# Ledger of designs, part 18: VHH binders against Beta-methylmalyl-CoA dehydratase (mch)

Target 1, 351 residues: Beta-methylmalyl-CoA dehydratase (mch), of Chloroflexus aurantiacus (a9wc34)
Amino acid sequence: SAKTNPGNFFEDFRLGQTIVHATPRTITEGDVALYTSLYGSRFALTSSTPFAQSLGLERAPIDSLLVFHIVFGKTVPDISLNAIANLGYAGGRFGAVVYPGDTLSTTSKVIGLRQNKDGKTGVVYVHSVGVNQWDEVVLEYIRWVMVRKRDPNAPAPETVVPDLPDSVPVTDLTVPYTVSAANYNLAHAGSNYLWDDYEVGEKIDHVDGVTIEEAEHMQATRLYQNTARVHFNLHVEREGRFGRRIVYGGHIISLARSLSFNGLANALSIAAINSGRHTNPSFAGDTIYAWSEILAKMAIPGRTDIGALRVRTVATKDRPCHDFPYRDAEGNYDPAVVLDFDYTVLMPRRG

## First folded at step 4 (VHH)

Design B10 (from L12H with Y103L G104E E105G I110Y; framework vhh_8h63_2)
Fold by ESMFold2-Fast, scan of step 4:
Structure B10 (fold): chain B 351 residues (1-351), chain A 121 residues (1-121)
Amino acid sequence: as target 1 above (351 residues)
Amino acid sequence: ELQLVESGGGLVQAGGSLTVSCAASGFTFSEYAMGWSRQAPGKERELVAGITSGGSTYYADTVKGRFTISRDNAKNTLYLQMNSLKPEDTAMYYCAAPFDDWLEGDAFDYWGQGTQVTVSG
C-alpha cells in the first residue's frame, strides 16, 4: 500500500537534506521506572532528587543512555530500514539536561554520500540532533550506514565524505553540575573514589554478571521505540543465521553502564560517546559481565570541582572479567567480548 | 569503497575437499562479522556459515561438522574449508559482509560475482 512507509534507498538521500523523524515523545516517570527496572541502575544522580539538587540540578534527571536510545530509535525507519549495515558512529555529545515531562524530537541532516564501486550500494553519512520542547539540543551525533540502491543504473551522486572526530573535545562538553565538597555525600554516592583517585591505564573489574531474558531485551527495545526487525521477529529469525532474535547492542551498553557502578559510582553522567562496537552477537540466556579502563583524565577549563574521564568499557558474555579480556597480541577480540565502548564521564574532584 | 572478491571454486569429486577464499578491501576487515552464502540453480540463497569479529562461528545444519569458516585478519581474507563434499553442495558461493552491528542489527549482501563449486560423482 501507498500508505505504508517502505523506507529510503540510497537514491532517496540528498546532500543537505533534512529529515524530521516521526514521532515526538514525552518521557514520563513511568518510562524512568521501566528503564531502572530493566538495568537496576544504582547511580545516585538518577535515583535521588535531593542528591541531584545538591549538584545544582532541578531534580533527578533522565539517564543519558535512555536519552540516547530514544533519540536514536526515532531514526530507524527513515535512515536504516533498507540498510545493509551500520558502519560507525562519531562525535556523540550530550547537551541540555533532560527531566521527566520533557518532550524529545529527532532530526537528521545528510552530510555525506558516496556510492560504492559495485553500483549496488552507497554510504549515507547523517548528523542526528535530538532536541527538547524548547529546541535545546539534548544529544547530537554522526552516524554512517551502507544502504541498498533501488536501481543499479541510477546515476551516482557527487562523493562527499565528512571529517569524523576521534573524540568529543573536553571544551565542547556540557557540564551542568556545581559540586561542593561540603555537600557531596560520598556515602550516598556509593564510593570514596573521586576523579583524583583514578589513573590513566587503570583497569577496573565490575565483578557482577546479569543474564539476559527474551522479554527483557524486547521490552527495552520497545521502550526506546526502536523498530529494527532482527530484535523482534522470531518467525523470520528462526530461519536466519542464528535461529533466534539478536539483542539490540544498545541494551548491552545500558547493562554495562549499570554494572560499572561497582568501581565507577562517582561517574555522574555520560557527557560524550566517542565510539562503540558490537564485536559478537548477544542473545537471551547470555550472562553479561563488564570491565573498564581509564583512557584519559581531562581538566574542565575554569573548574576545580569536577573533571572528565575518558573510559573504555568492555562487556563479555558468559566470561567473568577478572583478567580483563579484550584483544590478543594480534589485535583480535576475545570471542567472549560483545561490546567495546569509548565514552566520557563527568566526575567530582577533591577541590 | 567496500569490495569482496571470491575465489577457489572448481570441480571436485564427491567425498573430496575444497577451500574457497574471499579477499576483502575498502574497510577495516578485522572489525566486521563475515559469512558465506550459497545458491544452487533454481533454489533460493542460503546462509551456510558465519564468523564474528571475535571468532564466534555459526553453521547451517546442512553443513555442520563438514564445513569450517575461518578468517585471517592480517591478510583481510575469509575462508570456507569444505570437507566430505556431496553433489548437493553444488552451488555458487558468495562472500557476505558486513553483519552484526551495535546500533541496528545486520543485513546480508554480496559485492562479488561469487565462486562456483561443482561436486560430481
Scores: ipSAE 0.000, ipTM 0.342, lowest interface PAE 10.6, mean pLDDT 86

Design B11 (from L12H with S30D S56W I110Y; framework vhh_8h63_2)
Fold by ESMFold2-Fast, scan of step 4:
Structure B11 (fold): chain B 351 residues (1-351), chain A 121 residues (1-121)
Amino acid sequence: as target 1 above (351 residues)
Amino acid sequence: ELQLVESGGGLVQAGGSLTVSCAASGFTFDEYAMGWSRQAPGKERELVAGITSGGWTYYADTVKGRFTISRDNAKNTLYLQMNSLKPEDTAMYYCAAPFDDWYGEDAFDYWGQGTQVTVSG
């Protein structure tokens, strides 16, 4: 029908085009409680209003990853319905703190176009921005997606490829916390290890495993409004690639983040997402384990109370991480690795 | 950008073997899942095998135990080894593009131009 959104094909995108995604969404305390219960998160910042207030916040904020999932979900119908593959991600920067009761909306701008040599597909580079009701940026990121052409004979657009950062620079990070040694409760945070105690190259096994359940994953995809058929529609997918639905990769990111409390309890929030790869599919019944490596330690300009850590977190299925499975000598991932995630966290410093 | 070029198809006798290959270019091949689909005359396209970046494999029930999918990341090449071929395996075989990367769960499979496999009986 003319009233339905069939999604966009490559020819439908224009350089500089702005897409306002439907629909704005108010995040409720019920949404936050559901997110917390899906992952069993122990992080004090998002669990305790008094703890958040001790860091200068008005109350416990919502998790950065819940912001990410909601903002991303809004882009799917307009950007990805006729997509073949997501090719990459860059410059994921979290901005203003989001609280229950805030309303988020998402807008994307086409910043690059490149037709592939096959003449059947092209790559669309998109800068997406989520804002709150005050028009403050809560999340921005770039992704580039390979999209089908409706007509292989349609003329190619001028090729424009944007410059993409390897990581979000420390000077661009939003640091909403004021940390006082007198007010930071180490016992309530769950660890005595602060920014100063971690070393570049250090590897941390998060020990615990969590088994994915069908109902849990369906609640997650519905909470995020990520209606991609591979996660959502069993009638289609029972005749598809795996004969069943696959787990949303972002669900694995949230599970790995929650597991990382054991070893990274004082990593208050994710300030940036630099890159991520979903290396193998996950299904209900799989048990997820995780480990992390400290990639870099960064001082926040003008701040002595808080610093940044660049972290790689690797998630595995049905394989504990005591020996830090990752890639072999030939660069191939261990068959159990399902996530390779590069991100920046904020952590208090020892005074 | 992403290019998939299939080869190795041909005419083979029932009970025989054949390997088809797919040369991939324009993306980081080793980071993506790849697959093989086929389409027989008058039938819908069927995904017959898939392999993730980490080496997990999938096979359709129609080919389990007879077909083997593999990848060579150094050569950016995907393979499908087909054993114990049947006349019912006669189809155009297509290399399928990635679907399991960062945010890739909302993507659809892409097919190359295909390579014809004909099994006489």
Scores: ipSAE 0.011, ipTM 0.408, lowest interface PAE 9.4, mean pLDDT 86

Design B12 (from L12H with F99L A107E F108Y; framework vhh_8h63_2)
Fold by ESMFold2-Fast, scan of step 4:
Order: sequence, then C-alpha cells, then structure tokens
Structure B12 (fold): chain B 351 residues (1-351), chain A 121 residues (1-121)
Amino acid sequence: as target 1 above (351 residues)
Amino acid sequence: ELQLVESGGGLVQAGGSLTVSCAASGFTFSEYAMGWSRQAPGKERELVAGITSGGSTYYADTVKGRFTISRDNAKNTLYLQMNSLKPEDTAMYYCAAPLDDWYGEDEYDIWGQGTQVTVSG
C-alpha cells in the first residue's frame, strides 16, 4: 500500500535532503526507570535529585545516552530500517539539559552519499538534530550508515564524503553545572578522584563483566524505538548474514558507560561524542567488559570549578580488559574488541 | 585479509551424499556466524544453511532434514554435509561470512570462489 513506509533504500536518498522524523516523544519517569534497570548505572547525577540540585540543576536529569538513544531511534524508520550496519559517529554535541517530562523531536539532513563497490549497498552520511519542546538543541551529531539498494542496477549518485570533525571543540561544550568544593559530596559521588587526579595516557580497567540477555536487548531496542530489522525481526534475520539478530551498538555504549563508573565515578555527564565505531558484532549471550584511556585534559574557558576529559572507552566481548586490548602494531583491532568510543566528559576540579 | 576457500564439490548420483568444506582465514572464525549459499543456473542465489558462533543452526525448507551444517573452530573450517541429493541441488555452493570488521567495513567480498556440485538423475 502507498500508505505504508517500508523504509528507504540507498537510492531513495538525496544530498541536502531534510527529513523531519515522526513522532515527538515525551520522556517519562517510567522510561528512566527502565533505562536504569537495563544498565544498572551508579552515577549519582542521574540517580539522586539532591545530588543534581547541589550542582545547580532542577532535579536528576535524563542520562546523556538515553537522550542519544531516543534521538537516534526516531531516525530509524527513515534512515536505517533497511540498514546493514551503523558505521560511526562524529561531532556529537549535547546541548540543553533534558528532564523527565520533556518532549524531544528529531530532524536529519543528508550530507553525503557513497555507493560501495559491491553495487548492492551504499553509505549515507546524516547530520541529526534533536530538540526539546522549546526548540532548544539537546543533541546534534553526524552518523553514517550502510544501507541496501533496492535495485543493484540503479545508477550511482555523485559520491560526496563530508569532512568529519576529529572532536567537538571545548569552546562548543555546554556546561550546565555549578560546582562548589563545599557542596560536592565525594562519598556520594563514589570516588575521591577529580579532574586534577587523572593523567593523559592513563589506562583504567573497569574490571566487571555483564552478560547480554535476549529479553534485555529486545527491551532496550523497544525503549529506544530502534526498529531496524537487523535488531528486531528474527524471521528475516534467521535467513540473513548471522542467522540471528545482532545487538544494537548503542546498547554496548550504554553497558560500557555503566561499567566505567568503576574508575570514572566523578565523570558527571557526556558533553560530546567525538568518534564511535562498532568494530565487531555482538549477540545475546556475550559478556561485555570495558576499559578507558584518558586522551586529553581540557580547561573550560572561564571556569576553575570544572574541567573536561577526553576519554576512549573500549568494550570487549568474552575477554577481560586487565591488559587493555585495542589494536596491534599493524593497527588491526583485537578480535574481542566490539566498541571504540571517543567522548568528552565533564568532571569537577579542585581549582 | 578475509579469505574463504571452498572445496569438496563434484559429481554425485541422485540419492548420494557429499560434504563440502570452507577454510576461513583473516578473521576470528569462532566469533562469527557462517553460512552456505548456492546458485543454480538461471536461478537467484539462496541461503541454504547457517550456523551461529554459539552453534544454533538454520536450514532452508528445500534442504531441511537432508543437509547438516557444522563448524570446527580449532581448524577455522565450516562444513555442509549433504545427504539424499536431488538433481535440483545442482549448483555452485558458496561459503558465506560477515565482513572482517562488520561495522567499519564499507567495501567487501564476503563470498568465496565457490565449489560446483552436480547431481545426476
């Protein structure tokens, strides 16, 4: 029927195309409770209203990654329903703080297209913007996704690959916190280590592993409305590449972030996603471990109470991270690495 | 880097059996789902069998009960045991694998060279 949306194929996209994604979504306390249950996050900012208020916020805010997943999920029917893989992220900047009761909507612009040599697939580059009910940007980011062609004989579009930023500049970060040494409760935060205590090049093993369950992942993708067929439709995927549904890469990001509390407890929020790559597939039954490296320490202009850390978090499957698996001397990822995530967190300073 | 090499094809009488194998290199074989696809003259390619990293199997209705897929992770080898072969099973059989770096790869050839199976009736 002409009334149904079967999703877009590669040949349906045009450079400069703007897509207003259906439908606006109010984030409820129920959504927050479900997200917390899926990952078991221990970060005080998102679990304690008094703690958040001590930092100048109205109440405990929505976790940056839940904002990311909801904004991302709204793009799926139009961008990636027929996708093979979400390949990467760049230039992710979080804006206005989101609270329970806020309504988010998402729009995207196609900024690049490239047909692959197989003639059966292509890569679509999109810049997506999530806004709240007052039209304030809550998140903007670039992602690129490999999408099937409906007809292998369809002509290739002009190849345009956008210039991707290496990182979000510190001057573009939103810093909604006011930190006072007298009011910052280190015991409640879960660590005595502040921005000043971390060193560039420091590697941190987050120790614990968490096994992905089938029902857990299905609930996560439903919460986010990420209905991409590779994650959702077993009838199609049992005859596909893996013979089963693949785990949404963002689920791995949230698991790794949750694990990173052990070593990075004072990382209040994610202010930017500089780069993200899902290096190998994950499935229900896999056990996820994570480790992080401090890539840079950045002063926030005009602020002595808070700073920014650029962090790489690497997630592995069925492989503990005590020896920091990553890339070999030739630049190839260790086969156990499933996530290479480069992001900027905000952390209190001693001054 | 990723390489798949099929072998074991040949001519078989109807009702006979044949095992085809696929040697994989360039990726961590034990962590990936693998499959067998076939293409008969004048027909589109079809997936006939799949096996997950955990050992769960899938079979197309056309081969269910006759074909058995298996893997040997120590040898990085995938097998398809074909029993009760029919003339309709005549096809080029291809080993199927994911991209070496599934999320990061934008160019790929995930199919091997193929091995011909011909069933006389």
Scores: ipSAE 0.000, ipTM 0.283, lowest interface PAE 10.4, mean pLDDT 86

Design B13 (framework vhh_8h63_2)
Fold by ESMFold2-Fast, scan of step 4:
Structure B13 (fold): chain B 351 residues (1-351), chain A 121 residues (1-121)
Amino acid sequence: as target 1 above (351 residues)
Amino acid sequence: ELQLVESGGGLVQAGGSLTVSCAASGFTFSEYYMGWSRQAPGKERELVAGITSGGYTYYADTVKGRFTISRDNAKNTLYLQMNSLKPEDTAMYYCAAPYSEYTSGDEYDYWGQGTQVTVSG
């Protein structure tokens, strides 16, 4: 039937095409409670309205990653249904603060296309923008995905590959917090270590492990509306590559973020996603551990109360991180590494 | 130019062993999920083994315990070590890239020209 959406194939995308994704979604306090319980989040900003108000916010905001998952999930039926792989992310910038009761909608623009030499697949570059009910940008990012062709004999489009940023510049970060050192409650935040106390090159083992459960992962993907068959449809996947559903890579990002509280408790929010890779598949039954490295310390122009840290968080499965597994001298990932995530967090300073 | 070149196939007796290799060029091999598929005469194509950039492996039930997939990122080479071969393993073996942990299918992946493995006995 012409009434069903079978998803888009590579030849259905056009440079400059705008895709308005169905459907707008109001985020409720119930959604927030579900997200918090899925990951056991301990961050004070998103769990304590008085704490958030002490930083100049109206109330406890919605977690940056929940915003990311909801915005991302809306793109799946149009961008990723016939996708083979998400290849990368760049320029992920969080904007306006999102609160319970806000309504988000997502639009994507095709900014690049290249057909692979196999003649069966191509790469689609999209710039996706999530906005609230007042059309304020809450998240924008570039992602590129490999999508299959409906007809291998269809002519290739003109190749256009956009320039991708290596990171979001500190001058482009949204910094919605006002911090008073005298009023910042270190005990409630969970750590005495602030921006000033971290050093570039410092490695932090987050110690704890968390085992993924089937029902919890299905609850997560339903909450996000990430309906990709590889995560959702066991009837298809039991006959597929792994004989089972694979865990959504974003679920691993949220698990790693929650584990990072132990060592990075004062990292208030994620302001930018510079890059992220899911280096190995994860499944229900895997136990996730994480560690982080401080890549850069950045002053926010005109601000003495808050700064930015560029962080790499590495997640592993069934392997504790006390020895900081990552890549060997040849550049090969340790087999246990499932996530390589480069992002920027905002953290209070002594000022 | 992106290329996958399979080699190492041949005739072996049942119970024997054989290693097939795939030489990859024209892309950043270490960053890709790589796999081996096979197609026997009159049968559908079957994905038999896969390996992620980080070394996690998948095996089809038909070959589990007998086949081992491995990669050498310094040489841009993918291997499939096949032990305890059976007549049912007779097929053209294809190297495939890119493969993704975000898809369960083997359709639409880039395939090489293949290498024939024949098991007699």
Scores: ipSAE 0.005, ipTM 0.343, lowest interface PAE 10.4, mean pLDDT 86

Design B14 (framework vhh_8h63_2)
Fold by ESMFold2-Fast, scan of step 4:
Structure B14 (fold): chain B 351 residues (1-351), chain A 121 residues (1-121)
Amino acid sequence: as target 1 above (351 residues)
Amino acid sequence: ELQLVESGGGLVQAGGSLTVSCAASGFTFEEYAMGWSRQAPGKERELVAGIYSGGDTYYADTVKGRFTISRDNAKNTLYLQMNSLKPEDTAMYYCAKPFTSWSGEDYFDYWGQGTQVTVSG
């Protein structure tokens, strides 16, 4: 039927094409409560309106990762329905602060196309932009996805691969001008360790583990509207490679972020996602642990009260992180590593 | 220049064991999922084993419990240890690489020259 969207195949995408994703979505306090419950998040900024107001914000903002999941989920029917896999992310930059009651909409532009040598698939590079009801950018990122071809005999498009940034530079980070860390409440934040107290190369074990439940993951994917078949449709996936649904990689990112409160309580907001890799699949029943390494400390031009930290967070399944599993001397990932996530956080400075 | 070179095939009696190897070059081996496919005369190519960049493995039901896939990232080499071989395992075995360098998939789009495994019975 012409009334249904069967999703796009590789040959349906065109360089420079703009896709306005259906539908705009107002984020409610109920959505925030569900997100907090899925991960047990303890970050004061997103949990306490008085705390957020003491920092110069209107009220407790929506968590950066919930913004990411909602913006991302809107792209799924148009970009990912016939996709084989998400291959990566680059240049993820958060913009305007999002509050409960704000309405987000997402638009993507095709910035690259590359047909694979198999003649059956290709890679689509998209630049996605989420905006609020005032057309302020709340998130932008580049994503590339491997998508099936409808017809293997369809001619290949011209190969165009965009230049992908290695990281979001500190000068491009959005720091709300009203935000001030003057009179920051360390006790309410949950840690005495501020930007000044962390060292490049420092490794932090986040100690605790959390076991993924089937209903929890289904609630998460529904909250985000990430309706990709591999996460949603057990009837199809029980005959697939693993005989079960695969956990959404973004769910692992949010679990690792929540666990990172223990050691990074003052890492108030994610300002950028530089890169992310899902190194092994995860399933309901897996117990997720995490640890982080401080990759860089950056001063924010014009600010003495807030700095930026570039952080790598590694998540593992069924493997505690006290010895910081990552890669061995031969470059092999530890078999338990499921996430290698490189991002930038904003943190108060002393003085 | 991307290249996959298989070796280690041969003739083996039913119930025997054999290890095939694949030497990879021209790409960052450690970042890619890798696999083994096979094709018997008159049949479609079948993916029999795969290994993600992070080390997790998967196997076709036809070989599960008998075959073991492994990788040596320092040597850019992929292995398939085949035990309890059956006549129906007779095939040309191909080292396989997917286009993607992320978490891996059971979809592969580049194959080597192949190495013949013949199981008598």
Scores: ipSAE 0.000, ipTM 0.362, lowest interface PAE 12.2, mean pLDDT 87

Design Q14 (from P13 with E102T Y103E T104F; framework vhh_7pa5_2)
Fold by ESMFold2-Fast, scan of step 4:
Structure Q14 (fold): chain B 351 residues (1-351), chain A 123 residues (1-123)
Amino acid sequence: as target 1 above (351 residues)
Amino acid sequence: QVQLVESGGGMVQPGGSLRLSCAASGFTFSSYDMSWVRRAPGKGPEWVSTISYSGGSTSYADSVKGRFTISRDNAKNTLYLQMNSLKPEDTALYYCAKDEVTEFGYSYTFDYWGQGTQVTVSS
């Protein structure tokens, strides 16, 4: 009926259209406790108020990935309910620090439309912006999705494809930290290795594995409000391709980030998401391992106390990462590889 | 029909440079990760480099890191490989390859390869 949101079809989108997503959400310390319990993260910035305060912050901030999941989840009913596939994202940039008690809201703008030659589908490009209660941007990103047409005979819009950034430039990164050697506690951070100690091309095995549980994954998708059928509805999925629900790819991102503490403990926060791929499905019962490669080291203009690292983190299922599984000789992903994630972290330097 | 047409190969002296191109058609180029794979005579295929659908992420085989740069132009449906400091062991037929794109959370493999372009580093 008219009271339900059936989602949007391709012909419902208009270039320049603004979509205000329902509903604003206050992030509480209860949400933080739930997120922490799902991943067991050891990063000092998000688990220690005194540590965060030593870096110039008010208190321990909300994890960047929790911000991402909440902002992204709000867009799902309006943008991708009638989607065939989420095709990608670019220019993921974190802004203002988010604290417990902050209220986030999400708005998207349609920045591109392209009808596919099949006449039955099209691609919608959206720029999504999450803001806090002060209208400060906390996250912005571009994503594009392939959506169905309601009527194949509906006229095609003018084709507009936006320019997509290759990465978030270092000059555009938000760097909310003030780092001093006197105030940075290496023992509490968990590692003596700082930005200067990492080399481009270096590969780091994060060693540990974590087994996914059904209840754990359902708690995660509910926390994020990512209501996609393949993650939520066992009644439908037990008769589907795999006979079971598949794990939300963002859950794998958070597990891999948590595991990366072992080797990247001083990677304070994720400042940018440049790209990511979910390369094979994961299920409850799978044990996730991860490894990372340093892709680039970037100086932050005007700063000697902190730098940026561009990192690839690869996650695997039921496959330890001692030999850095990735692609085979033919370029196909190893069947055990479930995540290929490219992001930028901020890390202290010797000042 | 999916088509991948490689070009830009040729003969070059050790230490020289070449730029390979791959013109893609028959699919939505901007929705797929793209790769370069090479095959030396009498050997199996060797993966060289991959670039994400957006261009935001790149990866390289250890044998080519620091020497090769992969890039793409989504407006022109074209993939590139800039090859610098070429070595005799880089001599191979170079293939453009398309990853399968599927629903979020599903596996990706190379589902199409081009005809290849020959690179010969003579010494």
Scores: ipSAE 0.012, ipTM 0.434, lowest interface PAE 8.7, mean pLDDT 87

Design Q15 (from P13 with D33A Y53G G56E S57Y; framework vhh_7pa5_2)
Fold by ESMFold2-Fast, scan of step 4:
Structure Q15 (fold): chain B 351 residues (1-351), chain A 123 residues (1-123)
Amino acid sequence: as target 1 above (351 residues)
Amino acid sequence: QVQLVESGGGMVQPGGSLRLSCAASGFTFSSYAMSWVRRAPGKGPEWVSTISGSGEYTSYADSVKGRFTISRDNAKNTLYLQMNSLKPEDTALYYCAKDEVEYTGYSYTFDYWGQGTQVTVSS
């Protein structure tokens, strides 16, 4: 039927195409409570309105990753419903603070296309932008996704692969906080360790493990409206490669972020996603652990009260992280590594 | 140059067993999910089994589940398929296939890179 959208195939994308994704969504306090509960998050910024107000905000904001998941989920029917794999992220920059009651909408632009040599699939590069009801950018990012061709005999498009940034520069970061030593409650934040106390190359084991449950993951994908068939449709996936649904990679990102409170409690928010790789699939029943490495310490121009840390967080399945599993001498990921996530957080300084 | 070389096929009677091997070269073997695909006379390709790059996850077509076992040795860059309780309908040319995408674990797409190895189940 002309009235239904079976999703786009590789041949349906065109360089420079703009896609306005249906539908705008108002984020409610119920959505926030559910997100916090799904991950057991202890971060004070998103849990405590008085704490957020002590940093100059109107109230407790919506978590950066919930913003990410909602913006991402809106793109699924148009970009990745017929996708085989989401291959990566680059240039993820968070903008205006999002609060309960804000309405988000998403638009994507096709910035690159490459047909794979199998002649059956291709890679689509998109720049996606989420805005609030005031048309302020809340998130922009590039992702590339492998999608099926409808017709293997369709001619290949001109190959265009965009230049992908290695990271979001510190000068492009949005820093919505004002930190005052008199008003910043270290005990309520959960740690006495601030930006000044971390060292480049420092590795932090987040200790705790959390087991993924089937209903938990379905609740997460429904909250995000991420209806990709590989995560959502067991009837199709029981006949698929793994015989079961695959956990959404973003769910692992949120689990790892939540676990990172133990060691990084003063990392107020994620300001940028520089890159992310989902290195092995995860399923319900897997227990997720995480560890982090401080990659860089960056001063925010004109600010002495707050700084930026570039962090790598690695998540593992069914393997504690006391020895910091990652890659071997040959560059191969440890079989237990399911996430390699490079991001920038904002953290108070002694000012 | 990426190369996949299958071996271990042959003739076997119904109920018999065979072990197929695929020697891989020209890419980082442990970074890619690997699959076995077969083509019976007069039919299109049929997916048989997949194993993740780490070897942690495996999946099988319903027609072979419980009879076939996929495995890999990343130190030797070799993929295996242990086939037990073989049936006449398992007769096919078996191909070792590499996923197109290096980022593995989520891909269902693969290429045929080997010449295949013939398995014939008859009395």
Scores: ipSAE 0.000, ipTM 0.274, lowest interface PAE 13.8, mean pLDDT 87

Design Q16 (framework vhh_3k1k_2)
Fold by ESMFold2-Fast, scan of step 4:
Parts: sequence; C-alpha cells; structure tokens
Structure Q16 (fold): chain B 351 residues (1-351), chain A 123 residues (1-123)
Amino acid sequence: as target 1 above (351 residues)
Amino acid sequence: QVQLVESGGALVQPGGSLRLSCAASGFTFSSYDMRWYRQAPGKEREWVAGISYSGGSTSYEDSVKGRFTISRDDARNTVYLQMNSLKPEDTAVYYCAADEVEYTGYSYTFDYWGQGTQVTVSS
C-alpha cells in the first residue's frame, strides 16, 4: 500500500537532503521512571531534584543517554529500516539540558554517500540533530549506515565521504552557565574523588555485574522506539542469523554507565560521545561487567569549579574486569568484550 | 590480525558437487557470524550464505536455497559451504568473511576477507 512507510533504500538518499523525522515526542516523568528502573542508576544529578537545584539546575534533568536513545530511535524508520549494518558514530555533542515535559524532534542531513563494490549496498553518512520545543540543540551526531539498494542496476551516486572528527573539542562542550559546583555535596554524590583526583591512564574496575533479562530489554527497546527487527521481532529472528533477538548496543551503554557509578560517582553528565562500538553480540542471560580508563583531563575555559574527563568504558559479558580486558597485542578484542565506548563527562573540581 | 583461507574450488560439470572450506585465525571464531560471498565474471561481489556464531541459524540467497548448505566446526575454526546441483551460473570466486557487531546492533566488514577460491561449472 501507498499508505505504509517501507523505509528508504540506498538510491532514495541524496547528498544535502534534509529529512524531518516523524514524530515529536514529549518526555514524561513516566519515561524517566521506566529508564531508571531498567538500569538502577545511582547518579545523584538525575535522581534528586534538590541535588540538581543545589548545582544551579531547575530540577533533575533527563539522563543524557535517554536523550540519545530517543533522538536516535526517531531516525530508524527513515534512515535504517532497510539497513544491513550500522557502522559508526562521530562528533556526538550534547547541548541544552532536557527536563521532564520537554518535547524533542529530530532532523537529519545526508552528508555523504558511497556505493559498495557489491553493487547491492551503499553507505549513507548522516548528521542528525535533536532539538527541544525552543529549537535549541539537545544532541547532534554523525553516523554512517550500510543500506540495501532496491535495484542493483541503479546507477551509483558520486562518492562523497565526509571528514569525521576524532573527538568533540573541549571548546565545543556545553556547560550550562547556571551550573556551579560551589555547593557540591560529596556525601550525597557518593564519592570524595573529584576531577583533580583522577590521572590520565588510570584504570578503574566497576566491580559489579548485572544480568540482562528478556522483558527488561524489550521494555528498553520500546521506550526508545528502536524498532529494528533484530531487537524486536522473534518470529522473524528465530529463523535469522542468531535464532534469537540480539540486545540493542545502546542498552549495553546504559548498563555500563550505571555500573560506572562505582568509581566515577562524580561524573555528573555526559557532554560528548566521541565513538562507540559493540564488539560482540549480547543476549538475554548475559551478565555485564565494566571498567573505565581516563584518556584525557581537560580544563573548561573560564571555569575553575568544573572540568572535563575523556573516558573509555569497556563492557564485558560473563567476565569480571579486575584485569581490564580489552584488545590483545594484535589489536583483536577479547571475546568477552561487548562495548568500547569513548565519551566525555563533566566533573566538579576543588577550584 | 584476522586471517581467512579458503580452499576446495575446482572445475566441475553441471550437476556436480563441491565442498568449500574456510580456515580462520586471529580472532575468537566461536563468537563471530560467518558468511560466504561470490564474485561472478564481470559482476560485483554478492552474498551467498550465512551462519550464526552459535550455528543455530543459517541463511541463503534465493538462487542457492536447497542446493547449498553452510555449516561450521568451531573446534577447527572452520566454516564450510557444501554446494550441490551446481549450475554454470554458480561460476565465481568464492570468499568467506567474518561478521562484526557494531554499536547500533550489527555490522559486517569487508576487511576480514579471504583471498578466495575459484569455482568453475562448465561442460
């Protein structure tokens, strides 16, 4: 039928094309409660309105990763419904603070196209922007995705591959002007370790493990509206690649973030996603552990009370992280590694 | 570094059979999906068959369903393609590939390819 959206195929995309994704979505207290219940997050900023207010915010904000999942989910029907694979992310920058009651909408621009040698697929590079009801950017990022062709004989477009940033520069990080660490409550935050106490190259084992359940993952995927068949449709997938549904990689990111409270309790918010990779598939029944490495310490221009840390968080399945599993001498990931996540957090300084 | 080595390609008459093998090293074979592709003369490389890391699911291109069977032996780090009722249209270089899972679900890369093995079907 002409009334259904079958998704876009590679030849439907054009360089410079702007796609306004359906539908705007208001994030409610119910969405926040469900997100918190899925991951058991202990971060004080997103759990306590009085704590957030003591830092200069109106109330407890929406978790940066919930913003990410909702913004990303809106692009799926238009960008990746006919996708074979999502290949990467770059330049993920969080902007305006999002609160319960805010309405988000997402728009993408096609910034690159490359047909693969197989003649059946191509790679689409998109710059996606999520905004609130005031048209303030809440998140922007670049992703590239391998998409099927409808007709293998359709002519290839001109090849354009954009320059991808290695990271979001500290000068581009958003730190709300009202935020101040002057009244920071270390006891309520859960740790005495501030920005000053971390060292570049330091490795932190987050100790605890959490087992993934089918029902919890289905609730997560529905909350985000990430309706990709590999996560959603067991009837199709029982005859597919794995004989079962695979866990959405973003679910692993949120689990790892929650676990990282033990060792990084004062990492108030995620300001940037520099890169992320789901290195091996995860399934219900797997137990997720995590560890982190401090990659860089950055001063924020004009601020003495808050700094930025660039962090790598690695998640594993059914393998505790006391020995920091990652890559071997040949560059291959340990088979237990399911996530390699490079991001920037804001953390108080003693000032 | 990942290494994949295909073998078993040969000249066969129409209706004949061949078994292709792909020996893998440099990664944890049992944690990866494995796939077979082929490149026919004057055409682009195309997917033929896939098998999940658990071996619990297999998939095939429509033109080979019922004739080809993919299987794996994790103890030997090897994936196989049993090819029956071969047709001249099956003439191609056959490649195996290891599939990666990426941040937003899954992906595969063309970076983890073997050198290929030639299959020729003619009378």
Scores: ipSAE 0.000, ipTM 0.158, lowest interface PAE 15.8, mean pLDDT 85

